# Designs tried in a protein design chat: VH-VL binders against Uncharacterized protein ycf53 (ycf53). Part 19

Target 1, 237 residues: Uncharacterized protein ycf53 (ycf53), of Cyanidium caldarium (Red alga) (o19887)
Amino acid sequence: MNRIRFISLILNLDSCDSNIQEYSRLAYVHDLNKLMDENFVSLLLIILKLAKNSKRLQPTYHNVYLFNLLKSYALSEIDGYVLGHFSRGFVNTLMHYKNAQYETLESLLSANNFFEANKFTQQILLELAGEQSKQRNWMYFTDVHSINHQSVSDLNHLWELYSQGNFGFSIQKRIWISVNKNWKKFWKKIGWINSNSKWLKYPGEFMWAVNAPPGHLPLFNQLRGVYVLEFIFDYYL
Key: E = the ipSAE of ESMFold2; O = the ipSAE of OpenDDE; V2 = 0.75 times the mean of E and O plus 0.25 times the DockQ between their complexes.

## First folded at step 6 (VH-VL; framework fv_amivantamab_arm2)

Design m6 (from k1 with heavy chain N59D; at its last look DockQ between E and O 0.02; V2 from the best seeds 0.00; counts 0 for: pae O 3.3 > 2, placed apart)
Fold by ESMFold2, look of step 6:
Order: C-alpha cells, then structure tokens, then sequence
Structure m6 (fold): chain C 237 residues (1-237), chain A 120 residues (1-120), chain B 107 residues (1-107)
C-alpha cells in the first residue's frame, strides 16, 4: 500500500474499494513499517488535523481500521496527536456522541476487548431503560420503550465500525430477517446455541474475538423473552 | 429476602423416582433459571443441569441425560427436579440454585438442600 | 469434561493464620472460576467469581487470583467462622464441574 492511497483511504477522499480488507492486512503486517517514517507520520498528522478541523472526516469501516492500525505503531508523534485531538475516541470525536459512556465503550472496542465491551453495552442499555431496569440488572419488556432511538443507533454504530461489520444489532437484524424471523434459527446462526439447540455457557463458550460468527456480539439474554430484542430490531434499527 | 425453599428429605428404593421441589420467593421467578447441584457423601459437588423458568429450556449433564427431568410451575414460582431409575450412588443432598444465563455470579442464592437416600 | 483438582485436600490452621488453597483445571478456562464456602447442613455460599471478583457481602479477607489452569483462594487472618470446606468451580464449559473440596479445620 502506497502513501497516497493510505491518505486517500483514511480521509475518505475517494472510495477506493480495491479489496480494502486485504490492503489492511498487508499494511498491518507487511507494508506499514515501510510507510511510517518520521516525515510521512508528520504529513499524515497534519492532514488529519486539517480534515478534523474542517469537520469533513466521517468515520467509516476503512478509516476506523486504518486509524487503529496507525495507533498500533505507538510512535510518540502519533500518541501525542491522538491524545491531543482524539482523546474522546476517533468515532466519538467525529460524531459528537452525547453519552459520555460511549467513550468508554469505544475505548474497549478499539482495544478488541469484546468481553468488557459486551458487558458495558448491557449496562448502557439498562441505564437507558430507566432506574428500575438498572436496579433489577435486567430489562422488563415494556422498559425498552424508554430507550431513545438515537442512543441505540449510536451504540450499534460503534459495534459495527470496530468489528468491520461483523457485530452489532443491525447485523443481527439482517441475519434474523434472513431466517424469516425464526428465533431458534437466528440463535443458531449467530452462535448463541449449538448444533443440538442448547444454549452456550456464558461466558466461556462464547467467542470474544472478531473471528466469531457474524452477529455473535453483543449478547442479549433471550431467556427473559425475545420482545426487547425484537423491539430493538423493528423500531430502533 | 430472596429465598429458595426445598422439599423435605426422602428415602427411596433402587429403581424408584424422586421429585424434589424448590419454591422461590423475593424475586421474579420467570426472569432467572434454576440449576440443580448434588453432593454424595464423601464427594464434592456435582452439577446436574439447569432450566429456564421463562420458557422451560433445559440442559442436563450428559451422565444424567435420560434419567433427569427439570420442570417449573410459574403459578407457584416452584422448580422441580425428578431423577428416575435411582441407584445407591444417587444418595446425596440435592440443591437448587438461582442461575442466570449471562451471570458471572450465578448460583448467588441456594436452597437449603434435600437429602435423598436410596437404600434397599 | 473439565476436571478441577484442589490442593490440599485438607488443611489445619489457627485463627489469624493466612491460608492459600489452589485449584487446577484440566484445560484452560481463562478466568472463569468461582470459589464457594460450604458448611455441613448449610447451602454453599459464593465467595469469588471470575477468578478474582469478590461477591457482595463477602469479607475482604477473601481474595482470588489466577488464570488459565492455575487458581488460588487466599484467606488472610482466618476467623472462627471461616472453618469450612472450600470448592472451586469452573464456569467455562458445560457441564459445570467442581473441585473435590478442601476442608479447612481448626488446629
């Protein structure tokens, strides 16, 4: 991957869809060291600053991945820029999310800490559903009506972006529709029940990595009924 | 406040069945599952399986598959465990415990235990 | 099935002593291990979950550590009410399995 293409992809200047997943893997293991000398890093950070200040930079699957890849090199210049301009997180900063908890969620997702990101997602939903749901540590089916639409959309957006489209309620909804809204087929397809239709043991039998089945995360307890998740799918996504 | 109260001790002959009850109070019964755990004399604890109080889904330990049935009655907030074709090595104290599918701290509340003695 | 092996099988200690109980899993279970206290005629009581998280209402003299296959429960400064049998339990895979127990007795 050459430097001009890297700049173009991170800035969304041109939709260069020439197998971005393959380029990202190559940059992560083969080419990024070849790109990252002090002059290129300085140039890239200046360009990102200008793009951020103009409010033209929008988070995408591509630039979230590339920004995290850039951060993985742990260069002092990169670290200083990230702390100075993206202290709230890349997506939070660009989207101006209102809920401060989404900064913590983004931090967990960007570190590939899907177990803690899943737990934190459950806590966010409970808090959005009201004080009674938080105290019970679960959501009664009518409590879902208290959750505002934008909060669910923002939450889902973070999951989608930091999983390259593998996780999130929206991916789960797509799969649920693909099985004609059949809940047992859905649970099996996303890997919540096994081939014998038995529930997996939380937490150890679930997969906490991007190689999990599509839609595997975030988890949502179905043994209190399907209504809450169905409502999220039908009315919030 | 949360309580699980089990039925009393039972004495059975080999080949018979036993049904232990676990009456719950102080929480919404259908919002949690119930696991069953037993302890034979001189042995440690053994997990037998669990049941969802919401929809009756179960999962049983493989060694007990075919001999155990777990059920619930939502009108009385009570879970039941039936063990059939009893053997002498089924002599044990049987416990119910509150369980949650997503719970890291599942088994937070236990019943007092029910001694089942299987003797000729 | 994941076999859980505790050591020692029994320990004799005095009030005020520090006691460490170990638990080994036959395969990796990450941090998905719980510790229970069990007194005869009583229900088991959850002490520690997720290897190191203290259950609400449990005294801070109890602590847990470990990951993978090797875990420990530590009781600092034993109290008279701590004499009991202690069990580890893996929470990683069905079927859930317990260690054989460690009896903690007064010396």
Amino acid sequence: as target 1 above (237 residues)
Amino acid sequence: QVQLVQSGAEVKKPGASVKVSCETSGYTFTSYGISWVRQAPGHGLEWMGWISAYNGDTDYAQKLQGRVTMTTDTSTSTAYMELRSLRSDDTAVYYCARDEWFGEDAFDIWGQGTLVTVSS
Amino acid sequence: DIQMTQSPSSVSASVGDRVTITCRASQGISSWLAWFQHKPGKAPKLLIYAASSLQSGVPSRFSGSGSGTDFTLTISSLQPEDFATYYCQQDNRYPLTFGQGTRLEIK
Scores: ipSAE 0.511, ipTM 0.778, lowest interface PAE 2.7, mean pLDDT 85
Fold by OpenDDE, look of step 6:
Structure m6 (fold): chain C 237 residues (1-237), chain A 120 residues (1-120), chain B 107 residues (1-107)
Amino acid sequence: as target 1 above (237 residues)
Amino acid sequence: QVQLVQSGAEVKKPGASVKVSCETSGYTFTSYGISWVRQAPGHGLEWMGWISAYNGDTDYAQKLQGRVTMTTDTSTSTAYMELRSLRSDDTAVYYCARDEWFGEDAFDIWGQGTLVTVSS
Amino acid sequence: DIQMTQSPSSVSASVGDRVTITCRASQGISSWLAWFQHKPGKAPKLLIYAASSLQSGVPSRFSGSGSGTDFTLTISSLQPEDFATYYCQQDNRYPLTFGQGTRLEIK
């Protein structure tokens, strides 16, 4: 892939071309790294600025990855721009999330700190479910029902974007459906149970990186019942 | 051969506790779980809970939450089920069964059962 | 919880008869249903798993069918040793739940 084609993808200019084979996440990363040099980084920054100013910048998998990649170069010009325009986070800024906790979550996800992101996600859900749920450190089904629909959608969106479509409630739901809503098969496919059909031990046996199986994160304690996750699948997505 | 051998019959007073054992042999204990099922006189089978012999994770029936504790001893390949605060309606034959998440080996082997009688 | 309902609760039949027992789940459980035979004084015995798979050592006169919410256990030709109580069980999710049982008696 050449630089022009890559730029077109970032700007979603090829989205209408049904003949374009979708890039795998790994292929995308590999090609992007091959194209990166000082000149290209500068060009990408310019494009980012223009897209932002024209209000055409969207929170896509590609744009999220690009943004994080640009940040990783730690150039003063990039840092200054990020501080000035995306201090709350890339997605939080574009989506105008109001909950400050989502800034923290995005920070964790952008740093590929999936372990802390998972923990924090659980805390967010408990808090959203109500004070009693938070105090118990346990979400009852009746509490889940009280969670704002947009809140769950936003959480899912952050997880999907920063995992390049590998994690999130929607990915989990898709996998759940693909196994005819069999929970045991679902748990096996997403890697929550091992080859001996035993629950993985938290946190040591779980994978806290993007190379984990699809749907691996975020975690839900299924030993306390499947209704919380089922409800999320059925009513929030 | 694979077998599960349970402890003998128990007679208990209301309010007391009972601990039933299930000694396993013939297979790798830690590769499976153990489910406990009971049958009260004149009633059907009732699932009580499950324990992983791999990591000790448990899932109990809501009805018994707080009163039941399942444990395993890997050194002896034995599973235990303790039921506390016994009452008359806990009178039943209690069974252990080998359990797995997938496939052919779930509930394929059972203990012979343990009668627990709760009476004043 | 998933409720399992069997029909009939009891059935009288003669040796050689074809017997059919049905089980209905309150929710879809795909094919994750097991059938057990239970005789007095003995442990339950697994007959069918995954709705239609015959457990090793179980006579071929036993068969299971169904998926989703409706399931059937069939004994093609009843034998004297088949008189017992039969239970269906869903194995899709916790808590595991059994049907109320079907008592098969001699006519």
Scores: ipSAE 0.027, ipTM 0.607, lowest interface PAE 3.3, mean pLDDT 89
ESMFold2 (binder alone), look of step 6: mean pLDDT 91; pTM 0.919

## First folded at step 8 (VH-VL; framework fv_amivantamab_arm2)

Design n1 (from k1 with heavy chain N55F; at its last look DockQ between E and O 0.85; V2 from the best seeds 0.00; counts 0 for: pae E 3.3 > 2)
Fold by ESMFold2, look of step 8:
Formats: structure tokens, sequence, C-alpha cells
Structure n1 (fold): chain C 237 residues (1-237), chain A 120 residues (1-120), chain B 107 residues (1-107)
């Protein structure tokens, strides 16, 4: 019974709208792991092959999680299929992203390398903001206008999908709105400052795992001002 | 050229206070933090604390509990460290150093140091 | 707090020698360790950051290695200007902490 529901979610046949709820998302991942055995894994691979061939498959955090879980079973059929059809990455292949850097970002996120994924996201944003931002290695507040909407949307999509909906600028924006756009309350809720309102030490005091507070990643330096992140929230999301 | 220039040496009596300045140039002051580090004679380097230039947020070493205050003046791009209730074991060279909250880099640029001597 | 312990406390060496200094953290700090050179009357100078990354303008005879709790600074061929005290510093968690120093002296 639960397997039928899972297949529906993978194929995007169950029209539940996405909702950001930390506990529900973690419990969902836990429940998915309980459904797996090698025969079900083989069935799910067949279903994904058929869905891919129909060209109707759209990435969701359910089928992204499944794809990564299937890879972990080290079956030769899975490895061959991944190499043959998803060498650019699952989401990149399905969405046809044009920026080649998103292949690297997806690879890092797929490997749960959130530390390097965060660093690479900052690099992408700096390159999109222009040569002066890249040379400085940080973004002056007016440089954000050089970053187009689709680039931010694509970055956010990858972070959401590979974090089971726990990370990304959009989740951060939702939390920011939920605290009436109060920056200090926002920073506490996403875990950038501690209960005493003291900034955490980069990198060792931040959490580089999917069970971090909702919205914890990607990091964005607030000690150069809030205007760039506010602009991203207001105008790109 | 990024430069941190500190105020001159000081001689103080026990119980007094000292305020060391660190004037910065060659970079955007509010984009970095400032850490303060000291070295007493015959001892190693000791981190005292850090201040954000943009918001003025601080984090002090617990060992200096209630005796240290770090401030900034963004109009002059200057950081200050005040140490109160001085004791003879506060005799040290005091350094300011540029610090980036999100950077992998350690203290890349230091002031020249300020000798503070506490004697009767 | 993370205690940093350096070894040896001092080294006597000649120009041209290979010198190795070690640093041990009391708990894991991944690769977030820096090495500083400190000469009397001068500010400390950053040599290595992130355990193995050479700071701009530092000669290539300096190298760093290690991760976790055990770290090493190596000077491959000692020069006269390298006689100084060397400090490791963890850059992973507050409070930031330094090793006690290793004094490199003329043999």
Amino acid sequence: as target 1 above (237 residues)
Amino acid sequence: QVQLVQSGAEVKKPGASVKVSCETSGYTFTSYGISWVRQAPGHGLEWMGWISAYFGDTNYAQKLQGRVTMTTDTSTSTAYMELRSLRSDDTAVYYCARDEWFGEDAFDIWGQGTLVTVSS
Amino acid sequence: DIQMTQSPSSVSASVGDRVTITCRASQGISSWLAWFQHKPGKAPKLLIYAASSLQSGVPSRFSGSGSGTDFTLTISSLQPEDFATYYCQQDNRYPLTFGQGTRLEIK
C-alpha cells in the first residue's frame, strides 16, 4: 500500500503541493527507507526507465531522493543506466539547464557535500554578478542586479531538491516572512546565530548536513549588510 | 595596499584602563571583522576577541570576562580595544588583525602591534 | 575550548636543513588550521591557511599538511630569514586558539 503511494509520488501522479515542514520532511525520508528492498529497488528502476523514455518525468525531491537511493545499491544495471542517461546529473538532464557549472553543483549536492556545494554556490553567484564581484571575492550590494531571475531559480531548485526541501533561498524567504522580515529572528531560526544572538564561527560551527535547521544553507554573509539577500528574496523569488 | 596602523606604546598603572586604536585603510572597512590578539612576555599568542565592523557585534574570549570592550568607528575606519582593571600580567604586545567571517583565510593582515606596560 | 599543542618547543638547525614542526588539536578541526611566523619586533605573518594552502607571497619551501587533529609545517631548505617562532592556530571554533609556539634557532 505504501509502495503504491511511493510510486505515485515518484511519477508525480499524486498532486500534493510542496510544503516546507521540517519534521514532516525528515519523517518522510525515514518512511521511504522502510519501504526499500532489492526487488522494490529493481521495480523502481524499471519505472524510472519507462518514465524517462516517455519524456514526462519532472524532478521532485521524492524522485531525486529515490534516484540517489537507487545509486547506493550498487547494482550494475543502475550504474549503467546512470552513466548512459544521467551523466550530466538527474536534475540537469531532466531540466536541460544551460549553465555547465550546475552540473558540478548537482554532483556536490548529490554526494551530500554541502560544505563544497555552499562554496560553489557562492562562486556561481559571484561570477553571475560580474567581474568586479569575482575579483573582490564578495558581492557589493548593487552587483546583484546583474544576476538574472532564471539563474537564481535554477540554483534554488537544485538546493531544494537535493535537501528534501530543507534548503534553498526560497525556504529562507518563507522563514524570513514568517518572522515578519525580522533579520535577527530569521538568523536564529535558520541557525546562523545562537540563542545568545552570537554569530557562529565559519565553518566549524555551521551544520553541513541535511538535518540542519530548515533554511540553514546556502550561507550568505550578512556581516556585509542584508541588502543583497533581501534583494534576492524580494525580486528573484 | 591593505594596512592596519595601531596607536603607540603605553605605560599604565595597575587598575587603569587602556584603549588601543587600529586604523584601517586600503579595503572596505565594513566588509571584514577585526580580531585582537596579544602576547605577554614569555608567552604565546592569545586571541582576545572579535568585532564585526558592519553591525558592531562582538565575541570576547571568556578569559577576559567583563574587562574588555571592542568598538568601531566606521566614519574613520578604526577599531578600538579597551582593556580595563589592568594588572601586571596584562603587560603585552597587542595586535589587531583583519578577520573574515565567511572566509577560509586566517588573519591575513596585522597591525604593527602596541606595547602596553603595566607597572607600579 | 580546543587546545593546540606544538612539538618540538624549540629546534636548533643550520641553513639548508629540512625542519618539521607538528601541531596537535585536542579535538577534530578538519583542515581549519593556520601557521604563523613571528619574529621579534614584527607582527605575526600568515604562512599557511586551511592546513595546506600557501599564503600569497610566502616562499614555496614552506608547506603544510594534515587534517583532523594532527598537522605538520615543513620548511624544505632552511634560509637565514626563517629563524623565528612558529605558531599553529585553529580556525574552526570560537575561541580561536594558538599553539604555544616552536622556536627555530641557529645551531
Scores: ipSAE 0.452, ipTM 0.762, lowest interface PAE 3.3, mean pLDDT 84
Fold by OpenDDE, look of step 8:
Structure n1 (fold): chain C 237 residues (1-237), chain A 120 residues (1-120), chain B 107 residues (1-107)
Amino acid sequence: as target 1 above (237 residues)
Amino acid sequence: QVQLVQSGAEVKKPGASVKVSCETSGYTFTSYGISWVRQAPGHGLEWMGWISAYFGDTNYAQKLQGRVTMTTDTSTSTAYMELRSLRSDDTAVYYCARDEWFGEDAFDIWGQGTLVTVSS
Amino acid sequence: DIQMTQSPSSVSASVGDRVTITCRASQGISSWLAWFQHKPGKAPKLLIYAASSLQSGVPSRFSGSGSGTDFTLTISSLQPEDFATYYCQQDNRYPLTFGQGTRLEIK
């Protein structure tokens, strides 16, 4: 398949070949990274512009990846376009998120700074849970009900998009369910405890990259109880 | 006021066991963990291990594996550290300290220390 | 294991002096380093956490800096009560490890 056609398909410029699985698309995009040059980047920018102008650009795993790849080529034309059209972030712009904190979170995620993204996510959750949670620097399970559903959904969406479906509360919930909601099995599967069922040391023993096990992030402190995360799983996802 | 109070000094023979207690107060016991640290005469501080008060999960220093057991009693908000097969080089002041897995403010509160002397 | 190396092992100073103690980690630990003060017959006392955050109740003459592998504890103006042994500790990975200590004695 021609690179231009494939990119156009990824950016939803051509819906005729929608039978290509997203997994295959992502793999191809990763391979494209190895073959990118200035000419190809310029072409990619043109395609992005066309996709956006046609209102067909969607926040998908591959589009987010492709956008970040494009940005990594710090060319003046790219920088100018991003500043003019995606200054709030790719996903924030397309989804019209209203919370300015999500712009910061997206910035961290787009930079593959998952450690800071994780910390910031915890702060966002505390703030969403209310002033008391924020003051305590800890959310009680009774505080979870105060969080807006859309807010949790948006947080989860950002994590999923920038991890290509590897991270996020929804991924964690899916894995949790797959092990019959057994917490110990869950922690082991997502890599929060090691093979000897020992808790990893935060932060150095955790993986802060996309190659971490599915569901590894965001990291949630459960040593004070599992109910907060359980409530997130049950009521918001 | 947050406070950790340890049991009194112990004198043991080689091969014996010692169990030091650390009674906590002033905070939610299960919201934190407890680390144990010792200092032998003329040496520095040595981390021995830690225990999660909520789950009871432990992580011990490798050199003490098989000889040390850390436990908690949530009903009394007390942590225990048992060291078995005592040797002369186990002579030290043993400290418990409040620890936090996910936080930056660990080891902010310490017990007063317990001297354990191992001699023939 | 992460080895923590302090320097110097001992230092003599006078009241009012500026004192600097360094700590080096055998591998990167980001900012996950704490400083403790230890006096004979007393429990260790947390002074600095997260490399540069002053623990509540600790005098402002104490400060910490550094990131990665190299860290410093500074006492801007030494007071009589500051003579003690100081330890750095990494809190990045298990096992937790301390430096060998720096004994600060009166000149």
Scores: ipSAE 0.748, ipTM 0.891, lowest interface PAE 0.7, mean pLDDT 91
ESMFold2 (binder alone), look of step 8: mean pLDDT 91; pTM 0.928

Design n2 (at its last look DockQ between E and O 0.05; V2 from the best seeds 0.00; counts 0 for: pae O 9.0 > 2, placed apart)
Fold by OpenDDE, look of step 8:
Structure n2 (fold): chain C 237 residues (1-237), chain A 121 residues (1-121), chain B 107 residues (1-107)
Amino acid sequence: as target 1 above (237 residues)
Amino acid sequence: QVQLVQSGAEVKKPGASVKVSCETSGYTFTSYGISWVRQAPGHGLEWMGWISAYNGDTNYAQKLQGRVTMTTDTSTSTAYMELRSLRSDDTAVYYCARDEWFYGEDAFDIWGQGTLVTVSS
Amino acid sequence: DIQMTQSPSSVSASVGDRVTITCRASQGISSWLAWFQHKPGKAPKLLIYAASSLQSGVPSRFSGSGSGTDFTLTISSLQPEDFATYYCQQDNRYPLTFGQGTRLEIK
């Protein structure tokens, strides 16, 4: 991949690529990070502005990463632009999420605060499930049916975007399917149980970084069985 | 040795409240939860509710919603179950049992000895 | 709520007999089923968890099987101390629910 391809990527001129292509793009962006200077950052900002103005800017893994990369430079021009155009968050702004909690979640995810993001995600799910679930701090199966499909999709999307496809319910489902829907194998593969098939101790034994196993986050309470997560896998994703 | 020791038998009038304690020992209290189960005379086991000793989260049987409150005291590793507005049909032996709070396979592996609560006018 | 139905409600057997108790859930509960033994004046005792896992310290003559909606507790060779009431319990979702119990009596 060359710089032209990179620009095309940012402008979403080549948006209908395979998953493999997306991973390649991410790798390229990561490599670019090693060579970035202020001039290049300024160029990226210009490209971002153009992409936004042309209504071609999409919330993709690479765009989220690039946006965060730009923010990390803490230049006044970037900060001003972000504050003026993406104050609600990059994805929230582009997707026009209505739930203000998603702004908070995105903020946590963008800061790589996966621990708090996970906690907050649980709270969001309870609220989405209804007042009764929220009050008892536990989601009943009957409550799960009350969750809006788009809400789950949006939650999942935020997790995927900010983990470059490493986390999220959809990732978990994929892994679950890959092990023939064997829960024990699933838990082991995503790192919820150890090699001896013992549950990890929350929160200390769980990993709260992007280098965690695929599907590791968000954590989903399995206290009273697998029914809710299975339902999410089958009906919401 | 892991053990749960409950408070003694209670005799209450209808409309009164009862609070049963369950003192735990032999394990890390906050690593588990506590479930309460009762058995009325001539009836089977009935789950009443659950509380996490880790974060205080609770889940009560809907039948008892509004009348039951479960609490924990981490300093004493003790769980409490309060049942209010007692009725005659609340007469039962009440059990606490060690339960999980996150993940696990050892739910209900240890039980208290039971507490008889008699509700009579 | 998930309804748990045991069969039979009572059974008479002799020492040495093979005894089978069944439990049916009103909906799928995967393998999240436990079996308890309850004797008068004593606390219930966990025998089997996760449908087929034998609790530590429980004699090997006890075994559990099943998944989904149909489960079975088997006592391969009944011993005198096994006469009691047995309960299945689903741990798949709240509220937790027990079967109505199976009373195992001496023939």
Scores: ipSAE 0.007, ipTM 0.498, lowest interface PAE 9.0, mean pLDDT 86
Fold by ESMFold2, look of step 8:
Structure n2 (fold): chain C 237 residues (1-237), chain A 121 residues (1-121), chain B 107 residues (1-107)
Amino acid sequence: as target 1 above (237 residues)
Amino acid sequence: QVQLVQSGAEVKKPGASVKVSCETSGYTFTSYGISWVRQAPGHGLEWMGWISAYNGDTNYAQKLQGRVTMTTDTSTSTAYMELRSLRSDDTAVYYCARDEWFYGEDAFDIWGQGTLVTVSS
Amino acid sequence: DIQMTQSPSSVSASVGDRVTITCRASQGISSWLAWFQHKPGKAPKLLIYAASSLQSGVPSRFSGSGSGTDFTLTISSLQPEDFATYYCQQDNRYPLTFGQGTRLEIK
């Protein structure tokens, strides 16, 4: 990948339906180190500042990934820019999410800390479901009606963007529909039960990385039935 | 108020089977699972497996696969553990405990009183 | 299987003493460890879950710490009712496993 292509992708100017995994493999192995020098980094930061100020920049799988790669260069100029313009996180800044907890969630996701991101997601959902769910530390099936649509949508958006489209309730819903809403087939396909239809043990037997099965994360406890997750799929997404 | 009450002590001969009951009260039976744990004389606690009271899903310790069956009866809010082909080293106190197998946070918070099973002869 | 090793095997202590019991896992279990108290003729009682979280109704003199493979249960000021055997248990992977126990005897 060349510098023009990098700029096009990070600014979301490339409308071609491209797989970010292919681009990230290429950028990591062959292009990234050759692309990035002090002058190109300075140019990128100016371009990103202008794009942010114009309010035309929207987060995508591509530019979330590329922004994280830019940050990995660990230059003081990059750190200063991130602190000055994206202290709330790239997606939070661009989308102006209202729930301040989403800054913490984005920080965990951007660091590929899917285990803690999953725990924090559960905490957010319990708090959104009301006082009784918080005190009980699990959501009773009628509590789901207290959660507003936008909160679920924003939560899901962060998961999708920071997992290269591999995770999120929306991905889970798509898979659930693809197996004709059959819960056992769904659980197998997303990797929550093994080939013998036995539940995996949290946390050590689940996968906490982007190469997990599509829809693997976030986890949602099935011990108390499927109603809450089904409601999220049917009414919030 | 939350209570797990087990069936009484049993004496069995090698080769027989035993079925221990665990009757629950004071909570919604189908909202939790039941784990079974045993303690042989002079030994520590050993986890045997669990059963979901919601749908009957089970997971057994590999050591006991083929010899153990766990079931529930939702109409009586009772869990059962049957151990077959008994040996002398199955002599133990058998406990049921309320379980949350998915996250483990509410796991093992309430226990039954224990059932002594003695395998002799 | 993950083996759980407790030390010491037994402790004799006086009322008011501070007692520390350790538990070591054969593999990393993050913070997925519980502590139980078991008195003769009674069911085991959950004291600590998730390595350091105190179960509801358990006196504050009990505390837990540790992460990874090494864990500690501490009783800050022994009471006469604390005579019991104490077990650790890992809840990270199947099969769930317990330590061999530590007998605490009040002098």
Scores: ipSAE 0.396, ipTM 0.717, lowest interface PAE 3.4, mean pLDDT 85
ESMFold2 (binder alone), look of step 8: mean pLDDT 91; pTM 0.928

